# Ledger of designs, part 3: VH-VL binders against p42126

Target 1, 258 residues: p42126
Amino acid sequence: QRVLVEPDAGAGVAVMKFKNPPVNSLSLEFLTELVISLEKLENDKSFRGVILTSDRPGVFSAGLDLTEMCGRSPAHYAGYWKAVQELWLRLYQSNLVLVSAINGACPAGGCLVALTCDYRILADNPRYCIGLNETQLGIIAPFWLKDTLENTIGHRAAERALQLGLLFPPAEALQVGIVDQVVPEEQVQSTALSAIAQWMAIPDHARQLTKAMMRKATASRLVTQRDADVQNFVSFISKDSIQKSLQMYLERLKEEKG
Below, E stands for the ipSAE of ESMFold2; O stands for the ipSAE of OpenDDE; V2 stands for 0.75 times the mean of E and O plus 0.25 times the DockQ between their complexes.

## First folded at step 1 (VH-VL)

Design e8 (framework fv_emapalumab)
Fold by ESMFold2-Fast, scan of step 1:
Structure e8 (fold): chain C 258 residues (1-258), chain A 126 residues (1-126), chain B 111 residues (1-111)
Amino acid sequence: as target 1 above (258 residues)
Amino acid sequence: EVQLLESGGGLVQPGGSLRLSCAASGFTFSSYAMSWVRQAPGKGLEWVSAISGSGGSTYYADSVKGRFTISRDNSKNTLYLQMNSLRAEDTAVYYCAKDIRGYFEYGDYVPYFDYWGQGTLVTVSS
Amino acid sequence: NFMLTQPHSVSESPGKTVTISCTRSSGSIASNYVQWYQQRPGSSPTTVIYEDNQRPSGVPDRFSGSIDSSSNSASLTISGLKTEDEADYYCQSYDSSNHVVFGGGTKLTVL
């Protein structure tokens, strides 16, 4: 099991802990378990809010699993990218209050998860950075992820961050607005519980409709072109030059970990 | 055995242009980011530019931005630095350096140069 | 954008211990890993410490690295000094825009 769901003694809250070692990479199995776990909580009237965090501190999530994107069939790449889109759509449009308690490094796909939440808390450890760093390898964040960042930190800051592939340490993350609070690591969980209680104090009907209204245009843009986005991803990742680069990178990572 | 061999250095007049090359062997060139680092005679190390393994991302020090262009040809295992509008303060030994990648997806910029070339001297003088 | 400041020179006798500091001007020294390079006269730089305190294969255990958040500094410590340790030493880190930053360098004299 890659997802641990712990009911909080505070009524209506569950803590969802990522447990996909070593770095909570978004493998196909992990993506599937995340969506299933979220759906179970959404269908259980006992829960109104979810705190997302890592079971182990150090890495919140390193993002996409490169082994899902190399040495596989085009059908596998399509299935993988559909799973990534499904996770983003389910999290971004969830009727639950979502709070990310970021107790570790949060690059790329990890930042994707954090950005879907209503509120973000980052541990005050200068080694825990958050950002969308895809451009460092000559790839681009998909338009729907770009839109999500732009909605959070504004157009100018998002353009600079995405073009340069910036990872923000805690003080800079707070300043640019990609996170809402920075607190000592031992206070991240209690701060998340306090924050989610504040959001849950609002009647669900009004909160949910406001969230839907605010997020509808961004979500609908992906919904209307999911298949085209999948085809663009499969076409890009299947290029021989990209496959060779990913294979060599993965072989290097294997050598270093040995 | 990793080897990095720079070439293309020499004497050039202020305002002139010069192209440096770095021939790489002993590792999978396209898997690693590469940098150019320079050292003026009797001075310290100064980072000039970096390029991702794919060549899709490039980075420049403020002092060279708009004048220098980093590029690579992965089919030939060669890194380049095109230097335009050269100034006296660009006089330095230019080193080719290999990055090591981190454990996060898409090869985050890594803080470690594990191999350096022998360097090539560029002198900007009349 | 930040600067890394090192002492211009340090000197110590053979067999003794020397420490070279590297102070970050803005932002925390602990925000990014720090590397240390050794450059002997007429040679290219070589790595003696990477990721704050790790030694590459072949580097003697007399070399060690550390981070001190209170002084916002990294330190390279060389124990049991030998004459072959005479060299220039450079610290190096990164900023959030992926710009590499080197310290000004420290000339170590063993006499």
Scores: ipSAE 0.000, ipTM 0.399, lowest interface PAE 14.0, mean pLDDT 87

## First folded at step 4 (VH-VL; framework fv_dargistotug)

Design d4a (at its last look DockQ between E and O 0.63; V2 from the best seeds 0.00; counts 0 for: pae E 7.2 > 2)
Fold by OpenDDE, look of step 4:
Structure d4a (fold): chain C 258 residues (1-258), chain A 125 residues (1-125), chain B 106 residues (1-106)
Amino acid sequence: as target 1 above (258 residues)
Amino acid sequence: QVQLVQSGSELKKPGASVKVSCKASGYTFTSYAMNWVRQAPGQGLEWMGWINTNTGNPTYAQGFTGRFVFSLDTSVSTAYLQISSLKAEDTAVYYCAREGWTRYFDYPYYGMDVWGQGTLVTVSS
Amino acid sequence: DIQLTQSPSFLSASVGDRVTITCRASQGISSYLAWYQQKPGKAPKLLIYAASTLQSGVPSRFSGSGSGTEFTLTISSLQPEDFATYYCQQLNSYPTFGGGTKVEIK
């Protein structure tokens, strides 16, 4: 199982732990399990909040699984991207309070997951950076991800961060506002529990409606352009030059781990 | 085949500057962070900092700010350490060492698996 | 910064001996601990990372264990080429090294 759910019904909180070795890449199976796990919690009135964290300290999520985007059919690429969109939509529009307890590196797709949450806590570790570094890889972030970042840190900061593909260490992450707190690593979980309790103290109806109001524009835009976005992704990822680059990168990753 | 080759030993006077080079070969230069480690004569290892070989962004350890500058020439897969205003206490062997650090994210697990042979910098009047 | 304390600082042993070196961290570092071997006039060599994972090419007589704040490097049967200085390094935060353990011939 790639997602460990630790429920505390008494507290109304569940902790979802990412356990998809080696680096919690967002594989299709992992994406699916995440969505399913979230749905189960959403359908259980015993829960009002969820903490997202990694079972493997050091890495929150490395982001998208490159193996899902290399050497596959266009249909597979389309399906994979739809799954990514689905995860984003489900997280971003969740009626649950979502708090990210970021206890590891959080680039790209990892940051995507974190940005969907209502509150983000990052471990104070210089090795743990968070951000959208797509441009450093020659990739343009999708508009809905751009909007998510923009809605989090503001237009100017997002514009700079995306163009430069910045990964923020904890101090800078806090400064720019991409995370809400930076705490010692051993305090990340407890801080998340405290934070989520604060959010859960708000009447659900009012909180949920406000959240929906704040996020509706971005979410609706993706829903409206979901197919077009998938097509753009497929067109891009299917390019011979991109496939070659991905293949080479995957080979290098294997070498780095071995 | 994977190796780091550093420039030769240096003898400098106090107040002078030195620039040590570290040339990488046998692997993708920009896929690994480059660390700098100092070892004074008869002493232990001391981490000076690292540089992101993809972005060029340096990080300096406490005590190694100001006079110490990390830089890159990616076109020749070379990292540089420049020390200005040299002091006698700067006498040491300086090592470059790679550590897993992809453009995608940093790896905190694997340690420094490839080292240069070291460059002795002697500061003497 | 995280401080690492190695013990002992010096160790005299004979070929064939079982050697154990300890590294203690000032705070929890999970399994983010590496061990290095350094011979005189040479650069350090990575032996173990992630507390217990043997680096490629390193003899199996080397092993690492521990988590949190206490770690151990073990050489099951000391060989002539193993006389060297050993360093632990934490990888949880900005890298820091232990003070080293010199393994000498008895």
Scores: ipSAE 0.143, ipTM 0.704, lowest interface PAE 2.1, mean pLDDT 93
Fold by ESMFold2, look of step 4:
Structure d4a (fold): chain C 258 residues (1-258), chain A 125 residues (1-125), chain B 106 residues (1-106)
Amino acid sequence: as target 1 above (258 residues)
Amino acid sequence: QVQLVQSGSELKKPGASVKVSCKASGYTFTSYAMNWVRQAPGQGLEWMGWINTNTGNPTYAQGFTGRFVFSLDTSVSTAYLQISSLKAEDTAVYYCAREGWTRYFDYPYYGMDVWGQGTLVTVSS
Amino acid sequence: DIQLTQSPSFLSASVGDRVTITCRASQGISSYLAWYQQKPGKAPKLLIYAASTLQSGVPSRFSGSGSGTEFTLTISSLQPEDFATYYCQQLNSYPTFGGGTKVEIK
């Protein structure tokens, strides 16, 4: 429904296309389908790599679904955040080579997904961007996402980007290192296939053990603090001031503009 | 409710500068990119570029990368277009236009849904 | 740059006529096309975005269709207030406008 998987078992690669209208928001149902789809591919020996991309024009993913975070019970918020954590842990620690073919805008939770990948390719379109812009809405990135960004672009660039809530257009994204390549839109898929072949040329066990070693500290911080991280999220999102802000924003999105 | 109000017409000599203002009201200024569009007398619409109202980063269309400067004053929800070293061919109506894109939850596939009334800049003699 | 070619450049029609204006893109732009109406001395007015979505407050006699490289604006029954110049605009990348189509009374 929300995830289209196009296998090429002969090449050992699958393309996972996000199809959650209108903008691939990470709803609870979409998060669940992503994890299930990823798990199926991880358990199928025919596949060694996955290309993550979008079936929605102009967007990779717009990020977390705010309707899951507004006007719900604390139990719902806890369940939702556990699902967000689960997606990140599964992607970040995956035994598959993950390449993001970012064929659209990639703010916030979309960037969360992209940062888990081994390699990121962004289409050269001035309307596309990538970054963790949550502070522009008064929302603070969780520590494990801050760590992931810091590990990708370095401390100073991450510090500036998070405080200002920066979204990087293609040239800036390449310069800061949040993506590994920028290519014309029509070349994104072929470039992703070329990149994933390079990664798969490395023996699986050595590649997978090296990735696990490099990512262990960041992943372990979340694993050991998972329940505390959930409670921090529930406490934050349940504040009356935050709920009011989210409600006002969602009402604005539903209203006709002008 | 949602409005863009531009500064009045300008008559300038070649070599002078002009600064056109575009004041927004009725919406969150930093949630929408601001575009500048030129229309020379008897001609069609020409996109000049946009400015990201969150970051202040401008993007200029080809042909507008020198003498044309976009800027903001977010404290008064106002965008500015400054043209230096004015030439006769700069004579045109200059529009500001909001695009329906937002930085977080809407996509920039909406059209330019709100336009300023236009500012005629005439460069002669 | 993505070039947009509008046809016809001008069109003469009577009240009540069905009017069709076309816009061709030099490359695929998905559904990221908007249509504008402009009357002399006035700012352009958005009619349609995303190729086929009618802007709020625009009469239902206006409609848009197409995707990829070929798009149409249709006015099902032309009214006196519809005599104007119409522009298409792509928003798939850096925005660009078509050359315009002037609709005149016959």
Scores: ipSAE 0.049, ipTM 0.629, lowest interface PAE 7.2, mean pLDDT 89
ESMFold2 (binder alone), look of step 4: mean pLDDT 90; pTM 0.934

Design d4c (at its last look DockQ between E and O 0.15; V2 from the best seeds 0.00; counts 0 for: pae E 6.0 > 2, placed apart)
Fold by OpenDDE, look of step 4:
Structure d4c (fold): chain C 258 residues (1-258), chain A 125 residues (1-125), chain B 106 residues (1-106)
Amino acid sequence: as target 1 above (258 residues)
Amino acid sequence: QVQLVQSGSELKKPGASVKVSCKASGYTFTSYAMNWVRQAPGQGLEWMGWINTNTGNPTYAQGFTGRFVFSLDTSVSTAYLQISSLKAEDTAVYYCAREGWTRYFDYLYYGMDVWGQGTLVTVSS
Amino acid sequence: DIQLTQSPSFLSASVGDRVTITCRASQGISSYLAWYQQKPGKAPKLLIYAASTLQSGVPSRFSGSGSGTEFTLTISSLQPEDFATYYCQQLNSYPTFGGGTKVEIK
């Protein structure tokens, strides 16, 4: 419903399309559906790769669902963050080849999803930026997300990007290495198919073990500190100043829907 | 301090070509797309297209393909609009405008927040 | 392409008047709507973006409202310097402009 899965068993590839209007926010239900969809594919030996993309061009994913973080109980906040952690863990450690076909804006939580993939293709549209701009909002990225970015673009680049809260347009995204290819918008999907085929040409066992070696340290760190990370999030999001800001913003969003 | 400065007015014959320049200053040129907007005398604003200032990839609006070419010289933070095979109906003021953006939490919003002063191109026999 | 229809095309008003301009979109554009002011012989100036956010430096007498397909620009108390042509613009997809509204002195 919120995730469209288009399987091609012959090719060994499935395309997962985000369809959670209006901007593919990572609501609790959406997070759940994503994880379930991924698990189904992982348990089907017919598939070796997955392309993540948006059903609607323009927005890959706007990130976290603010309605999940405002006016709720601490227990709800904790549950929501655990779901975010779960999605990250499942994507980051997937034995499948994951390729992001980024056909829209990809900030914050969207970037989180993209960074879990093995390969990222971004449409060459100046409005399609990717990055983690948490600091611009007075927010600190969680350590596991920081590590993910660092593992992608290097320590120095990540340090700069996170401190400044940079959102990268396509060319800069490519230059800094947060994405692997920038292509015309109409070529994003086809390029993703070509890219994933290259990755799937590698023996699965060797590829998967190598991926695990590369990512195990970061993933294990979250697993061991999962509760502490949840507590940090709950403490942060529950602040009066944060709740006030979120409430004001949500009121504005309601006007957009009404 | 942030500004776009365009080249001066042009008077051309039908069939000729014109190249309008738009020089940016006060900001990182390659961080914002550049729009081109046409305004015929006494008429409204028409979006012609934009160019990715990082990659140089142009996108043209319907009706502005073929004779219209967007280009860049990033070394001097300048965008160019070239119109070939000029026609009388091409008589207009042409604007370059920066595509600004703002993020509110996880939403991105856009607007043309910086404009050049415009370049009048007159095509007459 | 998304079409924007502004109304009225012309508006006569006096200093101090409350002025409202409407912009209708052919399809839903959420809050991706901007308003511009243009004076004769000058480039347009961004007034409002995201349907209701005031651009820096713009007087507070200007306000924007609406979402989806119906939008309004309001000048609470018209000033002499506000006589100009106003344009709405959608940025939900490739940008398109409304036909404009010329605010003239009565």
Scores: ipSAE 0.134, ipTM 0.685, lowest interface PAE 1.9, mean pLDDT 93
Fold by ESMFold2, look of step 4:
Structure d4c (fold): chain C 258 residues (1-258), chain A 125 residues (1-125), chain B 106 residues (1-106)
Amino acid sequence: as target 1 above (258 residues)
Amino acid sequence: QVQLVQSGSELKKPGASVKVSCKASGYTFTSYAMNWVRQAPGQGLEWMGWINTNTGNPTYAQGFTGRFVFSLDTSVSTAYLQISSLKAEDTAVYYCAREGWTRYFDYLYYGMDVWGQGTLVTVSS
Amino acid sequence: DIQLTQSPSFLSASVGDRVTITCRASQGISSYLAWYQQKPGKAPKLLIYAASTLQSGVPSRFSGSGSGTEFTLTISSLQPEDFATYYCQQLNSYPTFGGGTKVEIK
């Protein structure tokens, strides 16, 4: 089991802990478990909010799983990207209050998950970071993720961050607005509980309709272009030069780990 | 071959400045943080701080925020430590050491896996 | 900052002995602890990272264990080249080093 759900139905809150060793990479199986777990909580009227956090020390999520994008068939790449899109759509449009308790490094696809939430809290550890750093790997963030970052930190900050592939340590993350709070590591959970309580003080009906209204344009842009977005990803990842680069990165990671 | 090569030893008078270089080769310079570590004669290891090689942003340990400056020249894969207003107690071996926590898909902390050979800075009248 | 207390500060041992060095952290650091060996006039050499993972090229007689606040480095059968000073280092936040353990020939 890659997703641990700790319910507190009395409080109307569940804690969803990522447990996909070693670094919570977004493997196909982990994506599937995340969507299933989220759907179960959405359909249980005992719950109004979810805190997303990590069970892996030092990392929230390292992002997309390179093993899903290298040495596979085009059909596999298509299925994988559809699963990534599905997770983002389900999180982004969820009727639950979502709070990220970011207790570790949060690059790339980890930041994708965090940006879907209503509120983001990052632990004040100088080794942690958050950002969409795909361009440093020669990979382009999908347009709907670019839109999400732009909606969060503004156009100018987003275009600079994406082109340079910036990862923001805690103070910079707070300054640029990619996270809403930075707190001592031991206070991340309690701060997340306080934040989710504030959000849940708003009547569900009004909160959920307002969220849907605010997010409709961004979500609809992906929904109407899902197949094209999948084909763009498959075309890009399938290039021989990209596959060779990915293979070299994977081999380097294997060598360095011993 | 991954290596860090530091500039040679220095003999300086109090009040002078010194700039120690640390040239990296055999790896992607901007994928690893660069640490500076001091070891006074007969003493243990003391972390001075690190510099983010991707952004150039330095972080200094307590006690190293005034006279110590970390910098980079990424075009030649080189990190620098400058010490101003040298004091006798600055006499030490200064090491650079890389640390891999800034890798995009691997945020496991590997420790300081590659060290420079050290630069002895001697400050005496 | 996280303080590391390393013990003993010094020990004498013979070739073939089993040597154990302890490192205690002032607060929990998960498994983010490294061990280094330093010989006189040389740079430190990484032996172990993540508390128990042996660095490539390090002899298997070296091992590490522990999590949280208590960690050990063990040399199962001391060799002549192992007489050195050993340091622990935490990497959970801003790095800090232990005070060192000098292993001398008896």
Scores: ipSAE 0.158, ipTM 0.669, lowest interface PAE 6.0, mean pLDDT 90
ESMFold2 (binder alone), look of step 4: mean pLDDT 90; pTM 0.931

